# Designs tried in a protein design chat: VH-VL binders against Uncharacterized protein B0228.1. Part 2

Target 1, 207 residues: Uncharacterized protein B0228.1, of Caenorhabditis elegans (q09220)
Amino acid sequence: AVVTPSIENHKMENASVTISKVPISHRPRGFTAGSDSKKLAVQRFKLLISDFLSDAQLSKSIDVAAVGMHKGKSMDDILDDVYTRLRRTLSTKQISELAKAQKGLVEDLDEKSAKLVKARVKRMIVYSFDPAAEQIHKYATRPSMAFALIAETINERFVGSVKDLIRDVLTPKEYDIFRKHYHPHIFKLDNIGNNTEAVRTTTHETF

## First folded at step 3 (VH-VL)

Design ua3 (from u10 with heavy chain I105L W106F; framework fv_utomilumab)
Fold by ESMFold2-Fast, scan of step 3:
Structure ua3 (fold): chain C 207 residues (1-207), chain A 125 residues (1-125), chain B 108 residues (1-108)
Amino acid sequence: as target 1 above (207 residues)
Amino acid sequence: EVQLVQSGAEVKKPGESLRISCKGSGYSFTSYWISWVRQMPGKGLEWMGIIYPGDSDTNYSPSFQGQVTISADKSISTAYLQWSSLKASDTAMYYCARHEGYDYLFGSYEPFDYWGQGTLVTVSS
Amino acid sequence: SYELTQPPSVSVSPGQTASITCSGDKLGDKYAHWYQQKPGQSPVLVIYQDSKRPSGIPERFSGSNSGNTATLTISGTQAMDEADYYCQVWDSSSDHVVFGGGTKLTVL
C-alpha cells in the first residue's frame, strides 16, 4: 500500500529472482520450505524501506555507520546517526512514502509497542545495507534480539498464530532462544478465527 | 530424540552403481539441511555436498560435482547419496549430518549438531 | 580454495590444559565449530560459533576465534578426551563447508 504498484511489482519480482541465485549459505533458514506468499512478504517488508533509498543514500548511510563504528559509538547511536542522515537526504516524496509505511506498520498498536517496532525497523535498515552486518551480529548483537526482530517483521505482515508465524521462519533452536526473550505485549495471539484457542492455551504454550 | 540412521555397509566392484541412505527422525526433516561428509581410511573429514529436503535444493563441493548425486525423499524422511559408477578411490566411511543453515541477515552459521553413525563403502576389484 | 590448518597431533598429561589451534586467512571473520571423533565413532559437536557449548558437553571445553586463529581449549584434560579434533567453517565466498585436517589429542 505505501509503494506505487510499478515500484512494488518490480521489487517483488527482483526479490524472487535474487533469492534463487543467492548461495545456500546466505539464504534465510526455512525460506525455501515456507509458502511463497510468506517468503515474498518478508522480503517485501525488508525491501519496502530500502526501495526509497538511492545508491548514493545507501553509500552515504554505510559511510556514516562505518565512521560511528570506527569512533566506538554504540549501535543505538550509530542507528540514530544513520536515520538522521537519511532524513536530511530524503526527498519530500520519499519521506511521505516512508511515513505511510511506518503508519501502516504501527497502526492499532499501543504507544510502547509502536516505539519498539520502529526501533527494530531502524535496525533492519542498518542490517540491509551495512557490509559489516555479519561482524556486528557476531560480536555485538545477541541472537535473541535478532530473532525477535525477525518475529516482529513477520507478525506485522501476517495475521495468524504468533507461534506458527515464528516457527515458519525460525529453526527449532532459534525458536527456543526467541521463546526465552519473547515479549507478549508486542505480539498478537488472537488472530481471525483463533480467539478461543488462544484463551485456552497453557502458560507453557502461550506465545 | 533426534536421530540420523544410515544404511548398512556396502562392498562393491569398480563400475557398479550404489545408493546409500540417511533417515532422519525425531525432528521436522524438511526444516534442516543434510550434508554428506567423506572420511577415507586414516584421513580427515571432507565435505561432499548438501541438500535442503523441503525443496531438494542442492550444492556440491567442486571435488564431488559430477561424481555423486545427492537427493531426498521427504515422504519417508530420507536423504540419499548416489554413484553411477564407483571407483576404488571411493572406499571410505560416509557420514550424513544435519544443520540449520545460514541466516544472512544476522550472520549466523549453524553447526552440524547431529551425525549419522556412518556407512562404510568398500570398492575393490 | 579456502583452507584450515591444524597441527597433526598434540600431547598433554592428565589434568593439564590442552590447546588445539586452527588457522586460516581472516578466520576470526568466520564462525568456527569444533568436532570430537573417537576411534570407530561418528564426530560429535563440542563447540559451535567460536565459543558456545552444546548441552551435555563438559564446561572444561571452551573456544575462541580471533585474527587468523581459532583455538579449542580443554582444561583439566582427562583420558576420555583422547580423540581426533576437527575445526570447521562455512566459507561464504565459495559457499562451501571447510574442515581442518584434524588434530590427534593424546593424553599421556
Scores: ipSAE 0.000, ipTM 0.442, lowest interface PAE 14.2, mean pLDDT 66

Design ub2 (from u10 with heavy chain S31D Y52F; framework fv_utomilumab)
Fold by ESMFold2-Fast, scan of step 3:
Structure ub2 (fold): chain C 207 residues (1-207), chain A 125 residues (1-125), chain B 108 residues (1-108)
Amino acid sequence: as target 1 above (207 residues)
Amino acid sequence: EVQLVQSGAEVKKPGESLRISCKGSGYSFTDYWISWVRQMPGKGLEWMGIIFPGDSDTNYSPSFQGQVTISADKSISTAYLQWSSLKASDTAMYYCARHEGYDYIWGSYEPFDYWGQGTLVTVSS
Amino acid sequence: SYELTQPPSVSVSPGQTASITCSGDKLGDKYAHWYQQKPGQSPVLVIYQDSKRPSGIPERFSGSNSGNTATLTISGTQAMDEADYYCQVWDSSSDHVVFGGGTKLTVL
């Protein structure tokens, strides 16, 4: 069975509350080489693409001041420009881990489907990693859920890579602001085990 | 149509300088990386280095760092490979090839989708 | 430095299947591309991202990449397939493009 995420965006200080809103039994399992796990990951990603596309109209409400830096271009052109800049500024070694995690999502797809998936993943990466794209995110509520589900479906290493990419692009001050307010789900995924253990410890005494 | 057109064959003596060229047409020259690849007579392909013409950012193979200079002129959509002092061991076919660059989703540089016809450089006394 | 190893030559009869291997440490964790080079000509991309064919490349060309080995497979091999074949990856640790040594395919 494929499950739909019910996560809402919250500030970083409330990230654990946001993550705990999705039952553990309903969280995507990590990506594996196994046929069934791979097929499930592809199916879940297709649902996330649909969710992302349904939010496209919300993106028209983007802050005019934020888009002003790219005035005269379509949203697709703006995202492509940002992706091109990001591609050149980031360490290749760090990015390769993120890319490998996403390889499995497109391997089983025909050429047309793979192209669509690649385009949507590129938008999600840009949307999450570039400070200029931060304002675009404010007007689209579901992309954060889509990104969290993709990350959980792929594995925790992907989440770690996303955090490292953000740290490398942003100044320490910008990074601190960004992590508190923009992608709490991404920054919380690598602590899922610790959160679960903490809950059990406070509920039940351990030896 | 997309084309990479290289300069003609060169016959040079050791110690002479040389610059060969690779002109791109049919696409946005500043949006693609250009690599240079050497093939010595009867041998395989060796990657020499790469340039992004948009800002002239370069990266060299360790075997070619300091041995050659890669540059580009955006105004005429042309990339260059240059030697200050040729050696007999520089005798080879030199290819330029186009990449889109590194794709984050695929975790690799994109393949060489278009190649120049090659420039044969012969260095002998 | 990262290195790709190919057999120097492979021979096959017309109509038979040719397999050209490319070996490297954890090569399956990278994307392999394959190029065909005929005498006196520039290389031509025949397989990219392990298994994908560019427009114009026949269906008889296929690829795979797993563990330490990437394989280019040519089914129903024809005389026109005689060429040198090169595998290529990008090595993220050094940020360099790496080519295999090449394999000469002979169809007799």
Scores: ipSAE 0.000, ipTM 0.449, lowest interface PAE 13.4, mean pLDDT 65

Design xa1 (from x01 with light chain S30D S32D; framework fv_bexmarilimab)
Fold by ESMFold2-Fast, scan of step 3:
Structure xa1 (fold): chain C 207 residues (1-207), chain A 124 residues (1-124), chain B 108 residues (1-108)
Amino acid sequence: as target 1 above (207 residues)
Amino acid sequence: QVTLKESGPTLVKPTQTLTLTCSFSGFSLSTSGVGIGWIRQPPGKALEWLAHIYWDDDKRYNPALKSRLTISKDTSKNQVVLTMTNMDPVDTATYYCAHRPYDFWSGEYAFDIWGQGTLVTVSS
Amino acid sequence: EIVLTQSPGTLSLSPGERATLSCTASQSVDSDYLHWYQQKPGKAPKLLIYGASSLQSGVPSRFSGSGSGTDYTLTISSLQPEDFATYYCQQYGSSPLTFGQGTKLEIK
């Protein structure tokens, strides 16, 4: 089902897009504002919708051919395809261990939140590895909400486990990309959520 | 209805290159997670995996035969092609193509759908 | 390369009997990546069991699989005439993908 969060109206207006102007098929699926403590859930949803609106606004500006998109594919479809390609660099044992670690992360979450977190983990991994995803990232107008959302729910041990599992598989260049995007400090929800305007401005200048 | 069918020469001379085509229907190799592999079986012997190709053009080869094998796809024709160089009488076998999907969350699947096989005899 | 050793090489039984077929891996294999196939003379293999214990759709319930680590078993609880065939185990817990040498089930 589509979720209507308690988002500040002026923030939606400043984005030059309101949730009502975004097609229902492109709205966040499976996320509810009540899945966590109310304050934290609202902050998480604000970040999610901000990332979604960014992707929606940039869709026509992205060179589909340059990033390997087929006509009609959304950014989420492209990232899912890239993620599926990336699993080919991991052994079946490493993939199984990563899946088990991700299950542990989500076992205390409600069904909708668990689905969302799993999807966001896929996006984080894709952006860390794939040069094609990195090319898309150069044109992003704000940081990936997937990274910010995941960082808040991933404790230090899980981040360490994921890093250790894939270290042996990556080339030095791929490991450098992964290390950069998987650095805990850049994914703090409190920094992004509490100072959304300041962080958004800085991120837009970076990309 | 999903079907796979192998085609190619039934007789190959030693040192020649074998080219086999797998034609399939009921699914597309453009669908995420879809993969097609080649397996051979010499008369009266065990199955031996040769190569595999996925929807994203990612390719895997048996290391023992890697230098002799090339796998490719034509998604628009629903075809996968296997090429094997420097054929020898010991390569006489029934060659099968088979569907084996790959899914990160559910893990790697088995060969769930097989072609009928094509017998290739290598002799002068 | 992981070598799969199947035993016995040939098993002679009568219809109605229980068949137990073994597959031993040279190294530990995650059970999710151990599969069983049935092959009748002149025909392509047919998937029976995937992930060591999951029955493929359309396969009779008399077939079952179990095991973990290096030791796996395929069991047929009450043999039917159509079950006399060669059975192969297959792994892809580690590259390259390998098959066992097969166990031939024949009528006594």
Scores: ipSAE 0.000, ipTM 0.442, lowest interface PAE 13.7, mean pLDDT 64

Design xa2 (from x01 with light chain S30E G93D; framework fv_bexmarilimab)
Fold by ESMFold2-Fast, scan of step 3:
Structure xa2 (fold): chain C 207 residues (1-207), chain A 124 residues (1-124), chain B 108 residues (1-108)
Amino acid sequence: as target 1 above (207 residues)
Amino acid sequence: QVTLKESGPTLVKPTQTLTLTCSFSGFSLSTSGVGIGWIRQPPGKALEWLAHIYWDDDKRYNPALKSRLTISKDTSKNQVVLTMTNMDPVDTATYYCAHRPYDFWSGEYAFDIWGQGTLVTVSS
Amino acid sequence: EIVLTQSPGTLSLSPGERATLSCTASQSVESSYLHWYQQKPGKAPKLLIYGASSLQSGVPSRFSGSGSGTDYTLTISSLQPEDFATYYCQQYDSSPLTFGQGTKLEIK
């Protein structure tokens, strides 16, 4: 089956969506299977995760001079070069930790959606390590701290997107019940204009 | 050396349940990124993927067959078990298990190491 | 599901010749998710090329892969006697994971 909603369209127009039949104790992780309403909610969540992880400004912030760019080399090629170099400095345990974090984000996604999320997670890893030689050496000596930060960033975006999806899908009464029992961080997309890169802002809300 | 070997009955009667075990050495199912898949091939026909399981117990099934398939792992024994219910003569095939890692770093996740295969004949 | 169509179904060549095998997908496949396997009679498949163009360790350099989108090619330069086998392409860009029907390479 082919999924029809585009990445830019997170909502099914002229469709009613609810997850009210899922017990509150299971709601943050109850989006992997079920009725048509839950399937729509899961698809919206996957698109939100993909969108938050696809920050175009993240890719453009890479110092291409530090990577040794060739004329005509794509940003994907540059990211792969940096990623390969970073991988060589990582221990087997750290590679395992990153693989677990990445797999958790994509385990229930269609492979087409999964590849997009994987590419964006790769960009997040590269961004956490400045490609400049001095910065790479700095993180190589403290790899556990670097991986803690990467894992926290992935977890924060995932948790924030879940809360946004719950807000969008639940009725006001259902959302009020949920917010009393769960306080994840919320990510809000802040688009600052047509001539500037899209900026993604993490908003922390206390209920 | 990394090796995989399939074991189970070579003859199954129609309507019975088939249980196949994949035993492997040279790696552990507790290692992040390790995955094992099952593929079958009827005589003279193409390869058909059945199911896959990863180190973190994530399971994937061919949608056409998922109601008949169960995949599980026993990490302590280095074994992956495939169960297929309601066998029919059309299910006669050589069944393979193969290593298919989930590789975040390279993006590749091919079946890089295969067992020898076991022929399962479904006949009365 | 993505259907992979391999052509030709059978290719008859002599040792020393160049073989070109095609795999066409019913819809676009990211090259990272396309792989090639070799299978000899009575044996398990063997991985040759992963991610459309990367040579698997231990595979002779006469094997190469290329392609993107819907069109992929496996090339064998200067065929050796041991290369006569059936070749399969495989994708997992979209569930379910699928294989092509195979191309049989025969001695002329």
Scores: ipSAE 0.000, ipTM 0.462, lowest interface PAE 12.1, mean pLDDT 65

Design xa3 (from x01 with heavy chain T31D, light chain S32D; framework fv_bexmarilimab)
Fold by ESMFold2-Fast, scan of step 3:
Structure xa3 (fold): chain C 207 residues (1-207), chain A 124 residues (1-124), chain B 108 residues (1-108)
Amino acid sequence: as target 1 above (207 residues)
Amino acid sequence: QVTLKESGPTLVKPTQTLTLTCSFSGFSLSDSGVGIGWIRQPPGKALEWLAHIYWDDDKRYNPALKSRLTISKDTSKNQVVLTMTNMDPVDTATYYCAHRPYDFWSGEYAFDIWGQGTLVTVSS
Amino acid sequence: EIVLTQSPGTLSLSPGERATLSCTASQSVSSDYLHWYQQKPGKAPKLLIYGASSLQSGVPSRFSGSGSGTDYTLTISSLQPEDFATYYCQQYGSSPLTFGQGTKLEIK
């Protein structure tokens, strides 16, 4: 039976180590790898978001997001499509944990702050497939290449720390709001919380 | 299939504590996104929200009444209990409990199912 | 707190007429968190419209809601005898959750 690795095990592996563990016969051949690239993207995405989602659920979320990007949908529409798809497949326990985290991001915030946090969380989820979004639109006639590009850009973008990705998506003010309502079972931000000022003031690119 | 019903004393004296129980069926307080609120309505007046409790034991109170209110749940009995201290004749009202689901992404925070209400009269 | 002001306080109409009820918020409220309820004498309120414009299951199509920001409207296109009741708007875009003071629809 396949079991989902613990969040600590995911967190301990970097993108280079993860790629090197894939047998050569299963590694992406540039942009033609398709399913192998998608599998690596799923594994990499778990390093950013809690492993409470199964591989199948995460893979379907990536598919729905990629289709939305290909069709030129807004970030809100893409996330709504992803949420609609996931809601039908989530276990009762997963729904409960997700609802707690989502509630924590909104409850006790004023309306403007709640909207701001909601919008940026949506952007963070969508951006997990970016910067490939523009390239996907350019290569819309090559679906297998679109997934390979998503996997490659996710891998390249996440070669650095989770801190850099979060900083790239959120403004310093939005990051402060987000960290206040951080939920460890959904978002992996414990190291970022310990070094908040350094994260917010450093450049977006890893040295 | 979801039903809620309020129970408690119909008459209380000034300065006493009111305890109301909301009993429900058709869902569990362990169910994700479940929330139960208390709303009151004095005779001939508007609705006033009092308190709310969620499946995760998170509690919200009307700031105007917070010092007098306590809300709690008993998941095994499918009950939510509201206590209100130092009752005054002005607190005479019909007290309702109502189901309000939470869903951040859908944006729905409405009271979709209401109990029948219980009239509480405060007099000496 | 956000104060919801409903107008008119009382509206006297005959069956078959169109009713328009207004709800004005003291501060901007997301339409996602603006809801409408109907209350008949001696009964609990019933949810009619959620998220400013979405019709609750089982509610007749003659009811509709619209609005954004501070201005919201409930419309009943052709009044039926059972529609004469008090209507309340409610927000939870900001704590505490508040209700309007109500608009009473009466026959005359």
Scores: ipSAE 0.000, ipTM 0.475, lowest interface PAE 12.5, mean pLDDT 70

Design xa4 (from x01 with heavy chain S32Y, light chain S30D; framework fv_bexmarilimab)
Fold by ESMFold2-Fast, scan of step 3:
Structure xa4 (fold): chain C 207 residues (1-207), chain A 124 residues (1-124), chain B 108 residues (1-108)
Amino acid sequence: as target 1 above (207 residues)
Amino acid sequence: QVTLKESGPTLVKPTQTLTLTCSFSGFSLSTYGVGIGWIRQPPGKALEWLAHIYWDDDKRYNPALKSRLTISKDTSKNQVVLTMTNMDPVDTATYYCAHRPYDFWSGEYAFDIWGQGTLVTVSS
Amino acid sequence: EIVLTQSPGTLSLSPGERATLSCTASQSVDSSYLHWYQQKPGKAPKLLIYGASSLQSGVPSRFSGSGSGTDYTLTISSLQPEDFATYYCQQYGSSPLTFGQGTKLEIK
């Protein structure tokens, strides 16, 4: 199957028209995607965590995670920040429901329950703040030219951080699809022998 | 032009509190994506990270020293202050403050500009 | 915490020679958060390489970095007299931020 690039102007405007014209040094430092992108990220969080959180809680989680990754914080620090923010606004019932969805048994929030909530928050980060991750998920089976431009322009270190989260969250099948539709250097930063041109330009094994 | 300079006492007695000030110019700590860290180096030893503070007043501490450390900022004065309690002779070191930028597109998260350092000796 | 082990502890070479300095992490580190610094006696460290392989502005092209996972390398292709210094690797792929013990590059 031939995978044809498709660019949706409303979703790709910042990536496809702005990225190629603006020098890296002149791009907004620490700015997250605009309000429309934030709305899409909130919707994606709801899909991933079965709507256990309010829109306000999801919005706060997205902001905290985005800021932490933009600061170049470790994943441990980012997860702690997001969990701390959510914990303040989460009811015991919401925490219990999130923990139950993963483990099926936990009612109270102890150290083990906190780790389960943290793991679910980690999943939310994958889809919430990184425009590249958002585009990959949207076009997992239909990669676009805009996606290639995002991959080329996006800070490789920021994307590398997201790659670690993606590996931890996605199933092997999901990760294989995600990896094949993204620049190989980003996903193979931990494997020196695996960064080939053939993998970079071919978004699909069959095409 | 970005510059940082450490200031504070050069001699501290055991059990006293050390207060160091990092004064900087050429940027504002209210600028999104800007942070300042403190790093120390005992004579002849490796560098050891102590604490970070970011533009939004977010703070991170080395867990090994967290109970002794406080970091704060005064954006209007372009200063970051580090306080370390219960000083001991083993805390004798050169103390540095350093700029740690965020740049979403370039990916630079290293300590790119350092102060000259200030030697703090802890002895009776 | 992630422990960074640098080897050798001391490297004795002559000007014009190639230097290869190693940094090994106790667990995998995202290369984006692995950086190299140079420190001369009595001076503050200077950033050389960020994100394992990116050359800092103003740093001579004879310096290069490579690596991924647990193994990282700093290379100086042809040593100049001003390159004799102590070199440190640093990670923040995992909290807390840590530095290696340093490799001292000295004149033979």
Scores: ipSAE 0.000, ipTM 0.481, lowest interface PAE 12.1, mean pLDDT 67

Design xa5 (from x01 with heavy chain S30D, light chain G51D; framework fv_bexmarilimab)
Fold by ESMFold2-Fast, scan of step 3:
Structure xa5 (fold): chain C 207 residues (1-207), chain A 124 residues (1-124), chain B 108 residues (1-108)
Amino acid sequence: as target 1 above (207 residues)
Amino acid sequence: QVTLKESGPTLVKPTQTLTLTCSFSGFSLDTSGVGIGWIRQPPGKALEWLAHIYWDDDKRYNPALKSRLTISKDTSKNQVVLTMTNMDPVDTATYYCAHRPYDFWSGEYAFDIWGQGTLVTVSS
Amino acid sequence: EIVLTQSPGTLSLSPGERATLSCTASQSVSSSYLHWYQQKPGKAPKLLIYDASSLQSGVPSRFSGSGSGTDYTLTISSLQPEDFATYYCQQYGSSPLTFGQGTKLEIK
């Protein structure tokens, strides 16, 4: 289980030429590459996307996604793995809030349409990793590097663009209904101008 | 605070490529959510959207003109460049670049500040 | 593409009167994606109203917007001389972003 990680980290340290191919902004500048990038990814998700999930739940989501990518799973399979794992850790309050949002979406769209909308949004969440997907596979044997790339991809892909990505796959009516019912559970759709300091903490410079 | 200005040729011959530059100040195109659009207006006619570029280099084009249009940015120079190939007299118009502010939940594709526009005449 | 049809094409009124300008979409558009602009001859357009009803900073309170679905309205409650201009509605409820053909507000 834990026997192999230290060996892989040592191999990564010996491959400095590989690290030089990654922009400096994509490399953690803190104490350790993996722990810093993962910690920052959790903070950025909480700030920009949702504080619905705990830090531990967000951390586990990133771990499950990275492992799936390393194993060469399809993006749909990776997403299923993430949500299957997360469901086991959700509190009764979290389950209640998601059920309420789902019920509202179904009431506004009918059951079949609501399922399609949710499926498209799930696919867009997965596609937030797209720019780094091939690089993650390349660095899959180096977990700390993979997490650094995931953290960077999450930051770059999610900051400001998530709303546009969802709108690309939903009709305007579907988007309005989706945001009405899922607003605080999936994305922070509030005015982000209220706290510019919080937004600044999500920049690459905080690595 | 925010200003934009279009520059480029005022006269283009048929079949040539038009290159227009939008130079701006008062904001950075590496600011999350910010974008710049290009809109044209033939004399006496309605406004027509051409293309849009976002801070993250995401590019959107009017499908009717997509094969002729390329939009790019140079964040270090505070410039956005639009190229349009195979110009025709019907492309004679005033070309504007305009700022799209970022407010994640409101005012989407509302262009709050516009350049003065540059008239491009296509004739031999 | 969504076609925006503005009516009337020309509206002739006197200062102090109320102006009502219509914008009709060929298919339903969320109010979050409908905006209004004012354009004076030889000048760039100026944003007046965004998200169908939100007043842009610096725009006088006599301007207001309303509507939903396919039908949207721009109202000027008491016309001032500087309000005589061409007005355009704009949508981005679906790609491509489109503008109406404009309503010219002229002095009677």
Scores: ipSAE 0.000, ipTM 0.432, lowest interface PAE 17.7, mean pLDDT 73

Design xa6 (from x01 with light chain G93Y S95Y; framework fv_bexmarilimab)
Fold by ESMFold2-Fast, scan of step 3:
Structure xa6 (fold): chain C 207 residues (1-207), chain A 124 residues (1-124), chain B 108 residues (1-108)
Amino acid sequence: as target 1 above (207 residues)
Amino acid sequence: QVTLKESGPTLVKPTQTLTLTCSFSGFSLSTSGVGIGWIRQPPGKALEWLAHIYWDDDKRYNPALKSRLTISKDTSKNQVVLTMTNMDPVDTATYYCAHRPYDFWSGEYAFDIWGQGTLVTVSS
Amino acid sequence: EIVLTQSPGTLSLSPGERATLSCTASQSVSSSYLHWYQQKPGKAPKLLIYGASSLQSGVPSRFSGSGSGTDYTLTISSLQPEDFATYYCQQYYSYPLTFGQGTKLEIK
């Protein structure tokens, strides 16, 4: 017997869409910053995504995003608000991890690192406020789903060799889920001597 | 309907390289999550997994044989090729390729459809 | 690597009897990754049960699977002549993928 994809499955696939394409009307209605539902959102997000941001940083991001959503702000404005509030709270360790992910030397948060922070904040908001996030939470009680979502976060932070390390520690099923969500942006170096600068190649397979 | 069929030499001399081709129909190896595995079975013995190739060209090998194995795919031809170097009489076996579907939500992965197998004898 | 041990090695029964085949893993595996195959002489293996307990399409309802952790069982409630074959369990939980050594079902 083959099980058909559930509506929950379809909603999870839609979680890969950019936040600007998720209608505000489809997000949890009545979600209020400072309520018990906020604590559950932080807990769900921790399980699904990452320990990169502290509880205080996550709570603040959720507060700022929730207020913006209730006021009808655009997703771009909400992202800018959240990023502005978070930028000054990042630790030296967090900045170092972002620098590693961008494969560059960063004393301060440069343009590439700033883009990573914005992408990370966008992912946080999608999982915290998208109705699909509640369905994803149900699946995240399954270890394989939790590891797939953690692997997405690792892919955002790290490029190249970390993929091989993660492949060695995951079960075959967890690795298959990771591969579905892995979108390597690979810098190809030309070794023939006429172009030693990195050439960007993006490889995305059909899902 | 999914079908697979193995092809290649039926007799190989010791130290030679074996090349086997798996030709398939009824699915595309560009479909997310889909993979093809190679499994062998020496006469009268158990099944032994050799290698996997996935839709995204990621490859997994049995660590016991990794230095001798290469797996590749040609998605446009619906073919997967397994190469095994330095053949020895103990490698005499029936070699199978098998389809592994991807079901992200149910989470069960099994070799649901197998080729008929090809017997490869290694002798002088 | 995960070693799968099947017991008994050979099971001699008559048509109409109930068969119970065991598969024990050297370490715990998720039941979602434990599968059963049937192989007749000269033929490729055929998938019977996937994910420990799910019956593959086209497989007769007399076949059932159960188990969790390290202990798994395949049951055939009333043997038919065509059921006399070798049965293999397989895990997809950890690389390398492994199969049990097989249980041969033969006529008494």
Scores: ipSAE 0.000, ipTM 0.455, lowest interface PAE 14.1, mean pLDDT 67

